# VH-VL binders against eRF1 methyltransferase catalytic subunit MTQ2 (MTQ2), part 6

Target 1, 221 residues: eRF1 methyltransferase catalytic subunit MTQ2 (MTQ2), of Saccharomyces cerevisiae (q03920)
Amino acid sequence: MLPTPYVKCDYDKVYEPAEDSFLILDCLEKEHDFLKQKFGNRLAIVCEIGSGSGIVTTFLMQNKIIPQENSIHLAVDINPWALEATLDTAKLNSCKSSFLEVIQADLNSSIRNNQVDVLIFNPPYVPAECVPDVPGSREEADQWLDLALLGGKDGMAITDKLLRQLEQILSPDGVAYILFCARNKPKEVIKRFVDTYKWNVKLIETRKAGWEVLSVYSFTR

## First folded at step 31 (VH-VL)

Design o1 (from z3 with heavy chain D58Y S106T)
Fold by OpenDDE, last read:
Structure o1 (fold): chain C 221 residues (1-221), chain A 123 residues (1-123), chain B 107 residues (1-107)
Amino acid sequence: as target 1 above (221 residues)
Amino acid sequence: EVTLKESGPALVKPTQTLTLTCTFSGFSLSKYGMGVGWIRQPPGKALEWLANIYWDDYKYYNPSLKNRLTISKDTSKNQVVLTMTNMDPVDTATYYCARSYYRQWTGYPFDYWGQGTMVTVSS
Amino acid sequence: DIQMTQSPSSLSASVGDRVTITCLASQSIRSYLAWYQQKPGKAPKLLIYKASSLQSGVPSRFSGSGSGTDYTLTISSLQPEDFATYYCQQYYDTPLTFGGGTKVEIK
């Protein structure tokens, strides 16, 4: 088992790693050989949308899921505290800053098209009445946390937005790993991607975590 | 200070519907993670969870009683309402409402409780 | 459903005694376990959450331990006000379930 990074962040402002985060780590460990084989011989762009505490990005870097000399890591988050946390967490675990770039953005709004070779997305998936508004200031800590958690009526508001952009984001040979909650009805999403869009979708990991069932799927063209 | 208080009829006839209201203060169900649950306790018996409702209006029910239970909230009034249909003498118990938190679908324990209201089901 | 088996159902003890109550879950609940104290005619009071975390305002003589399926509440030195019924509760999964209770009586 690959080591889990030490996290340095304020959990009042940044999403605390939980079962969903750890499931993603397990997924990446499971996919390590695949990713190494596919992207290990060229420069690869690895992007995490919603880096939060930085645990996933740091895990990718410290464990060299993609060989370090062949990877650039982009950590994207709308929460400025998450960006700080990501940098701190990476530093705490001796990750080289030259291979990491943090970007404040809404999803992939700041990323060029068809460049991401590996995409990781842990979305806000908790069903809620509405998607929270982006806070107007850094001091609204609770609101930033809500953004990391609440995904609208079916918990799919943000996920759907990303899914619509997936083709635009990924390189031709790119792979996306996306986490779903059972309540998100991932089977319907997968069916659409497979049957309609003719993508390859693979279930990588599934885990029951208390009241929820979480799954990580890989998406490729 | 967090407080909760149950209100409703002390006596219900068999087959009738019980409606209980939990009025609380010191917190809001508009806040992320906030929830309110109902727990009952028959005289001299253990506690039984009935239902929870959370800030996002998501609801959990005890499956054994799900078909009889409805939980709702009025955030503006700081109230949670529980209805239970087809009451039977076996449903005689003290009914409590209590505050809980929600994170990652695992919830948290009930940290504040109402004093409870005794409901007797009898002809 | 996760069944919580609490033992003993009752015990007699004296002031100053060390008291131990056990709760066994039918499956792992990953420390999502709470302990409550209930006095006659009163609502339950939260003592311990997440298996070992002491609720604010609760005396330090109360402690919780355990993992997986086995959990323990310990009162290091029983005080007169501690004679009550204690309940464990899992909140790992729904339905939320309580133990059968342990009545701590004066010897």
Scores: ipSAE 0.023, ipTM 0.645, lowest interface PAE 5.4, mean pLDDT 91
Fold by ESMFold2, fold request of step 32:
Structure o1 (fold): chain C 221 residues (1-221), chain A 123 residues (1-123), chain B 107 residues (1-107)
Amino acid sequence: as target 1 above (221 residues)
Amino acid sequence: EVTLKESGPALVKPTQTLTLTCTFSGFSLSKYGMGVGWIRQPPGKALEWLANIYWDDYKYYNPSLKNRLTISKDTSKNQVVLTMTNMDPVDTATYYCARSYYRQWTGYPFDYWGQGTMVTVSS
Amino acid sequence: DIQMTQSPSSLSASVGDRVTITCLASQSIRSYLAWYQQKPGKAPKLLIYKASSLQSGVPSRFSGSGSGTDYTLTISSLQPEDFATYYCQQYYDTPLTFGGGTKVEIK
């Protein structure tokens, strides 16, 4: 089992690593050989959307899941506290020699040119009446946490938006890892996606968290 | 003030279908985390959980009764309905509805209960 | 399914006594345990959640403790109004399951 990064940040402002975070780490470890074979002889662009505390991006870098050292790691979050936490977590785990760039953006708005080789997305998957508005200031800590959690109808508003853009985000050989909970009805979502876009979608792993079941799927052309 | 009240028939014949309605006030079932459950208690016996429904229409059923139970909600009327098919004299019990919060992937204990409605199943 | 074994089934105690009721789970429930009080002819009332957290409005003479599989409800000084049946309930996983109850009689 590969070492888990140490995380130190303000959990009033940034989503604390939890069972969903650890499931993603386990999936990336399980996919290590696949990713090494696919990208081991070339530089890769790796993007995490919703980086939060930075635990996932740091796990990738510190364990060289993408083995070429000059590969680019992009960590995207709308929450400015999450971007700071991501840089701090990478530093705490001695990843300062890695190529890491943090980007404040809504979802993937800066990344739409078929260049991302590995995409990781732990979305705001909790069902709610609406997706929250982006907070007006950095100091609205509780509003930043709501934005990390609440995903609108069926918890799919943000994830559906990403899925509709996936064709423009991933490179020809790219792979995306996306987390769902059972309330998202992932089997129905995936059927609609495959019927529309003709992609290969594979269940990597599931995990029970309390009464909920979390799952991570890989998406490839 | 949070209140819940059960309504439905007091007497049901064996094989018939029981329909119970929980009408509540002081909270909305459309709010994130809110849920309502049903629990029954045969005379002189322990409590038995039947089903829960949450704000997002997600449902949990007691598996020993799963094929007999249906739970649904009408958020605009502040109502939750439980249907139980093929009633038998062993189903004679007081039936309660109660509120449950869903937090951090878990449904929390019932913090507000209705007064209960006694349902007798006999020919 | 997680079975809850509650003991004793009944007990008699005097006003002022310290009363303990135990609840054993068939597997670890990680403190996802509630205690309810039910008076005759009334609905249950939540006393304690998460094994040891006191519900608002519940007298401080009630307390809960335990972890893993073993849990205890304590009434530090029994009062006349504490005549009731007490139930534990796990909510670690579905199906939600209750203990068999403990009837507390004031002697």
Scores: ipSAE 0.387, ipTM 0.731, lowest interface PAE 2.4, mean pLDDT 89
Fold by OpenDDE, look of step 31:
Structure o1 (fold): chain C 221 residues (1-221), chain A 123 residues (1-123), chain B 107 residues (1-107)
Amino acid sequence: as target 1 above (221 residues)
Amino acid sequence: EVTLKESGPALVKPTQTLTLTCTFSGFSLSKYGMGVGWIRQPPGKALEWLANIYWDDYKYYNPSLKNRLTISKDTSKNQVVLTMTNMDPVDTATYYCARSYYRQWTGYPFDYWGQGTMVTVSS
Amino acid sequence: DIQMTQSPSSLSASVGDRVTITCLASQSIRSYLAWYQQKPGKAPKLLIYKASSLQSGVPSRFSGSGSGTDYTLTISSLQPEDFATYYCQQYYDTPLTFGGGTKVEIK
């Protein structure tokens, strides 16, 4: 088992790593050999959308899921506190030698098209009346937390937005790892990608944690 | 101030359907995380959870009673309704509605309760 | 279903006594445990949530501890108003389940 990064951040401002985060780590560990083989011999751009505490991005760097010399890590988050947390977490776990850039942005709005080789997305998937607005200032910490969690009526508002842009985001041979909750009806999403879009979609890991059943799927062209 | 109050018949005949209404104030089921649950307690016995409904209209039922239970909400009226079919004397109990809170990986127990309403099932 | 085994079912104590009630879950509930107090003819009242968090307005003589499957409610110094039935409840998973209750009676 690969070591889990130490995280130290203000959880009143940044999403605390939970079962969803840890499931993603397990997924990446499981996919380690695959990713190493696929991207180990070339420069790869690894992007996490919604880096939060930085635990996933740090895990990737610390454990060299993709060889360090061949990887550029992009941590994207709309929450400025998450960016700070991501940097702090990376530093805390001796990732100074890794190439990490944190980007404040809404999803992939700041990323060039067809550049991401490995995409990781832990979406806000909790159903809510509406998707929260982006706070006007960084002082509204609770509102920033809500952005990391609330995914609209069926919890898929943000996920769907990303899914529609997935082809634009990924490099030709890129891989996306996306987390779903059972409430999101991932099977319907997968069916669409497989049957309609002719993508390859694989279930990597599933875990039940109390009220929620989580799964991580890989998406490739 | 958060308040909940149960209303419904005090007496139900066997095989009939029980309809209970929970009217609450001090909070809204339109707010994220908010939920209302029903719990019953037979005389001198322990508490038994029946069903929960949340702001997003997600519903959870006790599997042992799932086929008999229906929970619904009217957010505009601040009401939650529970129906239970095919009532039996064994269903005689005090029925409570209570506020619950749910968030991703964070649950909250029932923090506010109604006073309860006694329902007797008898011919 | 997660079974909650509460012990003892009843106990007698005097004012000023330290009272301990235990709740065992059939599987880990990851501290998603609540304690309720119920007086005769009244609705349950939340005392502790998340295993050890004191509900607002609850006296500090009440405390909760535990993790995994084992949890404890402690009343450091029993007061006259504390004679009641206490219930544990897990809310880690559905169905939500309660313990069998512990009646705290006056000695």
Scores: ipSAE 0.344, ipTM 0.777, lowest interface PAE 2.2, mean pLDDT 93
Fold by ESMFold2, fold request of step 32:
Structure o1 (fold): chain C 221 residues (1-221), chain A 123 residues (1-123), chain B 107 residues (1-107)
Amino acid sequence: as target 1 above (221 residues)
Amino acid sequence: EVTLKESGPALVKPTQTLTLTCTFSGFSLSKYGMGVGWIRQPPGKALEWLANIYWDDYKYYNPSLKNRLTISKDTSKNQVVLTMTNMDPVDTATYYCARSYYRQWTGYPFDYWGQGTMVTVSS
Amino acid sequence: DIQMTQSPSSLSASVGDRVTITCLASQSIRSYLAWYQQKPGKAPKLLIYKASSLQSGVPSRFSGSGSGTDYTLTISSLQPEDFATYYCQQYYDTPLTFGGGTKVEIK
């Protein structure tokens, strides 16, 4: 078992690491040899969308899941508190911040130039009537947490946006790791996605977490 | 005024399938988070959860009853139906339907209950 | 499955007494704990959710406390209408599970 990063941030404003976060860490540990073989001798751009506390990005850097000689880590979040937390978490765990860049962006305005080699996305997957509005100010803490959690109808509104753009985000050899809950109906989503885009999709791990069943899938060409 | 009412047979023979209907008013299963569950209580004994169904048709079942349970809903009629196969005298109990609200991965406790319907399983 | 152990199974008390009922979970349930009151021949009534939050319309003499695995329902001054059976229920994880009940009787 690889060490879990120490995280200290304001959980009123930033999503606290939970079972979904730890499932992603376990999946990345399981995928370590694959990622090393695929990206070990070339520049790799590693992007986490929705970095939150920074636990996932820091885990990757701290444990050299992607060989660090030429890896560049991008942590993307719309929540400015999450960007601060990501930098703080990396520092608390003695990671080289010179290879980490945080970017405040909405998913739709994210990187789309076929340059991302490893994409990690823990989406707002909780079903809701609608997706929350982006808060008008940095100080509206409750609204930032809702934005991290609530994914609209079937919990798929934000994830569907990413999936439609995935072809333009990933490099030719890129891989994406995306988390789903059972209410997202991932098997149905994946069938529809594969029929449209001809991708290889593999279930990496499934875990029951209270009322939910979580799963992480890898997406490759 | 939120109300729930159970209906179905009072007497069922062993091996038969029990069908219970919960008819409710004062809320709708078309609204986000709304759900209905079934709970039973054998005479003089503790409560046992059976199943929940929520607005998005997601279902939860008590695994101790294996494949005996099916829960479904008809949102337009404000009804939830529970079927339980292969009834046995040990299934004799009062059956309740009750409302549960689902929020952020959690089904909240049952805040409104029907009066219950007694089902006896006997030859 | 999370097992809920409730104690005592029965108690006798007088009007005006302070009554406490305990509920032990087989693992941490993170305060996802409810208390119900059930009078003979009636459906259960929700009293407390999230271990300590009073359901609307429940008298303030009822209170809940606890965390982790250990939880307590307290009735500060028992009234005649409080003689009933009380159940705890965890809703942290499925399957939902109830305690065995505590019957509160007239002394």
Scores: ipSAE 0.366, ipTM 0.739, lowest interface PAE 2.7, mean pLDDT 88

Design o4 (from z3 with heavy chain D58Y S106T, light chain T94Y)
Fold by OpenDDE, fold request of step 32:
Structure o4 (fold): chain C 221 residues (1-221), chain A 123 residues (1-123), chain B 107 residues (1-107)
Amino acid sequence: as target 1 above (221 residues)
Amino acid sequence: EVTLKESGPALVKPTQTLTLTCTFSGFSLSKYGMGVGWIRQPPGKALEWLANIYWDDYKYYNPSLKNRLTISKDTSKNQVVLTMTNMDPVDTATYYCARSYYRQWTGYPFDYWGQGTMVTVSS
Amino acid sequence: DIQMTQSPSSLSASVGDRVTITCLASQSIRSYLAWYQQKPGKAPKLLIYKASSLQSGVPSRFSGSGSGTDYTLTISSLQPEDFATYYCQQYYDYPLTFGGGTKVEIK
């Protein structure tokens, strides 16, 4: 079992790692050999959208999920506190900061096209009346937390947006790991990607966490 | 002010279907995080959860009674209806409807309850 | 299903006493635990949610604590109006389940 990073962040401002976060870690561990084989021979660009506490990005770095140590890890989050948390968490776990870049952005708006070799996305997946607006101030901590959680009508508002951009984000041989909850109706999404887009989609891990049934799927061309 | 009130028959014959209506005010099931649940309590016994329905029409049932239960909502009328088939004397209880409202990062406790309606199943 | 074991089933206490009620879950419920007070012929009333958060309007003499599987309701100084039956309830997973109740009686 690969070690879980120590996290340093203010949970009043940043999403605290929960079952979804840990499921992603387990997924990455499970996929470690695959990723090692796929990307072990070259520099890779690893990107997490919604890095939050930084636990996933740090996990990737500290455990060298991508074997090439000089691989670039991009941590993207719209929450400025999450960026700080990601840096702090990485530092706490002795990750090399020179290969970590934190980016404040909405999804991949600041990422060049077709460059991401490994994409990790833990979306706001909880069904809600609407997707919250981005706070106008850093001081609205609770609103920033809501952004990490609430995903619209079916909890898919943000995920769908990302999915539509997935081809633009990933390198030709890139792989994306995306988390869903059962209420997101992932099977419908997968069917679309497989049948219509002709992508390869694989269920990596599933876990029941209370009322939530979470799953992580891998997406490749 | 949030209020809930249960209505339905006080007496049901065995094998008959019980239909209970929860009429509420002070909140709407169109609002995110809003839910209504049914809980029953036999005389002198503990509480038993029956079913929940939420703003997005998601429904949860007690597995032990799932095949007998149907929950539905009419948001425009601020009503939730519970139907329970094949009633038996063992189903004699006070039936409550309660609001299950999402509190940020705290889940869905039952924060407001109706007064309850006693349902007796007897021939 | 998550079983909630509440103890004791009943207790006798006097006004001014410190009262403690325990609820044990068969598995971790991550503090998604509520406490209710029920008086005879009345509906349950929410006292505590998320294990330790006091519901609005509830006297401060009521408090909740615990994590994982073990939770406690405490009445720091029992008042005459506090003689009732108390229930714990987990809402971490479906089916939602209640404890067996604790009747607090006057000594």
Scores: ipSAE 0.385, ipTM 0.794, lowest interface PAE 1.2, mean pLDDT 93
Fold by OpenDDE, fold request of step 32:
Structure o4 (fold): chain C 221 residues (1-221), chain A 123 residues (1-123), chain B 107 residues (1-107)
Amino acid sequence: as target 1 above (221 residues)
Amino acid sequence: EVTLKESGPALVKPTQTLTLTCTFSGFSLSKYGMGVGWIRQPPGKALEWLANIYWDDYKYYNPSLKNRLTISKDTSKNQVVLTMTNMDPVDTATYYCARSYYRQWTGYPFDYWGQGTMVTVSS
Amino acid sequence: DIQMTQSPSSLSASVGDRVTITCLASQSIRSYLAWYQQKPGKAPKLLIYKASSLQSGVPSRFSGSGSGTDYTLTISSLQPEDFATYYCQQYYDYPLTFGGGTKVEIK
């Protein structure tokens, strides 16, 4: 078992790691050999959308899922507090900051130049009336937290946007890991995606987390 | 101010169906994260959860009673209805409705309760 | 189903006493635990949520602690109005389940 990063941040402003976060870590551990084989001998770009506390990005870096000297990590989050938390978490765990870039952006403004070799996405998947608006101020802590959690109708509003952008984001050999909950109806979503784009989608890990059933799927061309 | 109130028959015969209505104010079941649950308590005994319904019409039932329970909502009337079929004397209890607020990933406990309504099942 | 074992079932105490009630879950509930107070003929009242968070309006003499499977409710200095029955409840998974209750009586 690979070590879990230490996280210290203000959870009133940043999403606290939970079962979804830890499931992603387990997924990455399971995929470690695959990722090392695929990307370990070249410069690879690893991107996490919604880095939050930085636990996932830090996990990738500290455990050298891809050798650190051969990887650049991009941590993207719309929440400015998450960016700070990501940097702090990385530093706390002795990760070299020179291999980590934090970027404030929403999904629509994310990097879409076919350069990302490994993409990790823990989406806001909780069903809600609508996707929350981006706060106009850093002081709206609760609103920033809502952005990390609420995914509109069926909790798929943001995930659907990302799925539509995967071919523009990923490199030709790139892989994306995306988390779903049972209420997202992942099997139906995946079927539609495969039928539309003709990609390879594989279930990597699944776990019952209280009243929720979570799963992580990998996406490749 | 948040308030909930249970209404229904005080006496039900065995094998009959119980229908209870929860009328609430101070909140809306159209709001994301909002829910209402039913809990019962036999005289001198512990609390037992029955069912929950949420803003998106998701429903949860006690599996031991699932085949007997139906929960529904009328958001416009601020009401939640619980039906329980094939009543038995063992179902004699005080029935409560309570607010459950599920915001963010983690749910909230029952923060507001009705006063409860006593239901006796007897011939 | 997650079983909640509450202890003791009853206790006698005096005003000013420190009172401790324990709740044990059959599996980890990851702090998704609530404590309720119930007086005779009344509905339960929420005291603590998420294992240690004090509900608004509840006196500070009430506190909750614990993690994993073991949780504790503490009344630092028992007041006359605190004589009641207390229940723990997990809301980590369905079905939602309650402890058996602890009756706090006057000595």
Scores: ipSAE 0.107, ipTM 0.733, lowest interface PAE 1.9, mean pLDDT 92
Fold by OpenDDE, fold request of step 32:
Structure o4 (fold): chain C 221 residues (1-221), chain A 123 residues (1-123), chain B 107 residues (1-107)
Amino acid sequence: as target 1 above (221 residues)
Amino acid sequence: EVTLKESGPALVKPTQTLTLTCTFSGFSLSKYGMGVGWIRQPPGKALEWLANIYWDDYKYYNPSLKNRLTISKDTSKNQVVLTMTNMDPVDTATYYCARSYYRQWTGYPFDYWGQGTMVTVSS
Amino acid sequence: DIQMTQSPSSLSASVGDRVTITCLASQSIRSYLAWYQQKPGKAPKLLIYKASSLQSGVPSRFSGSGSGTDYTLTISSLQPEDFATYYCQQYYDYPLTFGGGTKVEIK
């Protein structure tokens, strides 16, 4: 197994890596050869939306899932603490900062169209009455944590928004890895992408973590 | 102050349906993470979980009793209702409703309980 | 289903004694464990959650420890009001399951 990065962040302000995070790491390890073959011989743009602690982005960089000299990593998060954590985590694990850019943004609002070759998305998928508002200041740490967790009525509010933008975000040959929980009803989403949009969707990993059944799917045109 | 109170019949005949109502105050099932569960305890025996309902109307049932149980909520009345069909003397127990939370990686146990209501199933 | 094996089923102790109750899960429950106290004719009362977190209002003589599958409730110095039945409960997975209980009696 590829080594898991050491994380440096305040878990009172940033989402603590959990089974969902680790499942994504396992997914990326499993997809390592695929990603290397597909993107290893060209400059690739790798983007994580919701980088949180930075564990996933750092894992990608540290383990050279895509050769470092051939990749630029974009870590996007609305939480300013997550951006800091991502940088700190990357630094702690001796990742070269020149290949990492952190961006404070809502989803892909700051990313150019059709340029992301590899997209990683661990969404806020916990069902809630509504998606929390973005805090007015960085001092409201607990509110920032809620943003990392709460995904609206069926936990799909943010995921659906990203899915609607997926074609716009990805390069023509791009691949997206998106995490779901069973309560998100991923099969319905997959059916839509396969039957209606004519995309290729594959189940990469699945894991039961207590009451949660988590899965990671890959999306390609 | 958080309070819960169970109400329903003290006596049920075999094969009849039991309907219990949990009326609570001090919290709302419209709030994220909020849930209410039912737990029963036969005399002199251990606790047995029956069902939970949450703010988003998601429901969990004890699989051993799933076909007999229905849980529902009326948020406006601060009530949760549990129905159990085909009651049998073995179902004689004290029935409790209790408050619970549901949140990713931070689930909470039952922190507030009703006083319980004794239900006897007998002909 | 996750089975919770609680031991002992009963024990006798004196005021001032250190009491230890064990709960074994059939699989890892990752500290999603609660301890309850129940007195005769009363509803259970939450003592500890997340294996080691003390519920508000609960005396500090109560403590919880453990990880994985093995968990322990400890009463450092038993008080007269502590004679009761104690239950462990996992809430890592559904169905939620309780231990068989431990009755703490006066020696």
Scores: ipSAE 0.432, ipTM 0.810, lowest interface PAE 1.1, mean pLDDT 94
Fold by ESMFold2, fold request of step 32:
Structure o4 (fold): chain C 221 residues (1-221), chain A 123 residues (1-123), chain B 107 residues (1-107)
Amino acid sequence: as target 1 above (221 residues)
Amino acid sequence: EVTLKESGPALVKPTQTLTLTCTFSGFSLSKYGMGVGWIRQPPGKALEWLANIYWDDYKYYNPSLKNRLTISKDTSKNQVVLTMTNMDPVDTATYYCARSYYRQWTGYPFDYWGQGTMVTVSS
Amino acid sequence: DIQMTQSPSSLSASVGDRVTITCLASQSIRSYLAWYQQKPGKAPKLLIYKASSLQSGVPSRFSGSGSGTDYTLTISSLQPEDFATYYCQQYYDYPLTFGGGTKVEIK
């Protein structure tokens, strides 16, 4: 097993790494040889949307899932505390030699040029009546945490937006890794998506977390 | 004030289907995290969990009884319904409905209970 | 399924006594444990969740402790209204399972 980054951040403002984070790490470890073979000999743009604590982006850099000479890492989050936490986590784990840029954005609003080679998305997947509003101030800590968790109807409001834009985000040989919970009904979502958009979708891993069942799927052209 | 109340038949015959209704007030089952569960207690014996249903219609069943149980909700009526098929004298018990929050990947303990309804299955 | 073993099955005590009840899980439940009080003919009442957190309105003479597989409910100074049956319940995983109960009786 590849080493898990040490995380330092204010958990009142940024969601603490949990089983969903660790499942994504395990999936990236399982996919290590595939990603290295596919992208290791060329410049690769690696993007995490919803970077949170920075544990996933740091894991990629720390363990050279794509060799650092061949990778540019982008960490995207709307929560300014998460962007700071991502930089701090990378620094704490000695990732100074990797190219990392943090971007404050809503979803992928600044990343639509078919340039992302590896996309990782741990969405707000918890069902709720609606997606919370973006907090009016940086200091509304509880509201930033709700935004990280609550994904509207069926927990799919944010994930559906990303899926509809995936064609514009990924490079021609790009791959996306997206996490779902059982409440999202991922098999039905993926069937509808594949029927509509002609992508290849593969289940990478499923794991029980308490009463919840989490799964990570890869998306390729 | 949070209240829950069970209603249904007090006596059923073997092989019949039991239908129990939980009517509640003081909370909404449409709110994120809210849920209702059913628990039974045979006379003089321990409590046994049957099923939970949550705000998003996600359901959890006791696996030893899963093929006999159906739980459903009507959020507009503030009701949860439990149906249990093929009743047997061993199913004689007091049946309770109770409130549960879903938080941090788990269904939390039952913080409000109905008064219970005794269901006897004739021998 | 996680089995919950509760001891003792019954005890006799006087008003003012310190009472302890134990609950053993067949595997670690990470403090996902609740305690309930049930009086004859009444529904259970939640006393403690997360092993040690008091439910609102529960007197401070009730306390919970433990971790892993071993958990304890303590009543520091037994009152007349505390004579009841007490149940532990794990909620670490479904199916939810309860202990067999401990009946606390007047000596």
Scores: ipSAE 0.342, ipTM 0.722, lowest interface PAE 3.1, mean pLDDT 88

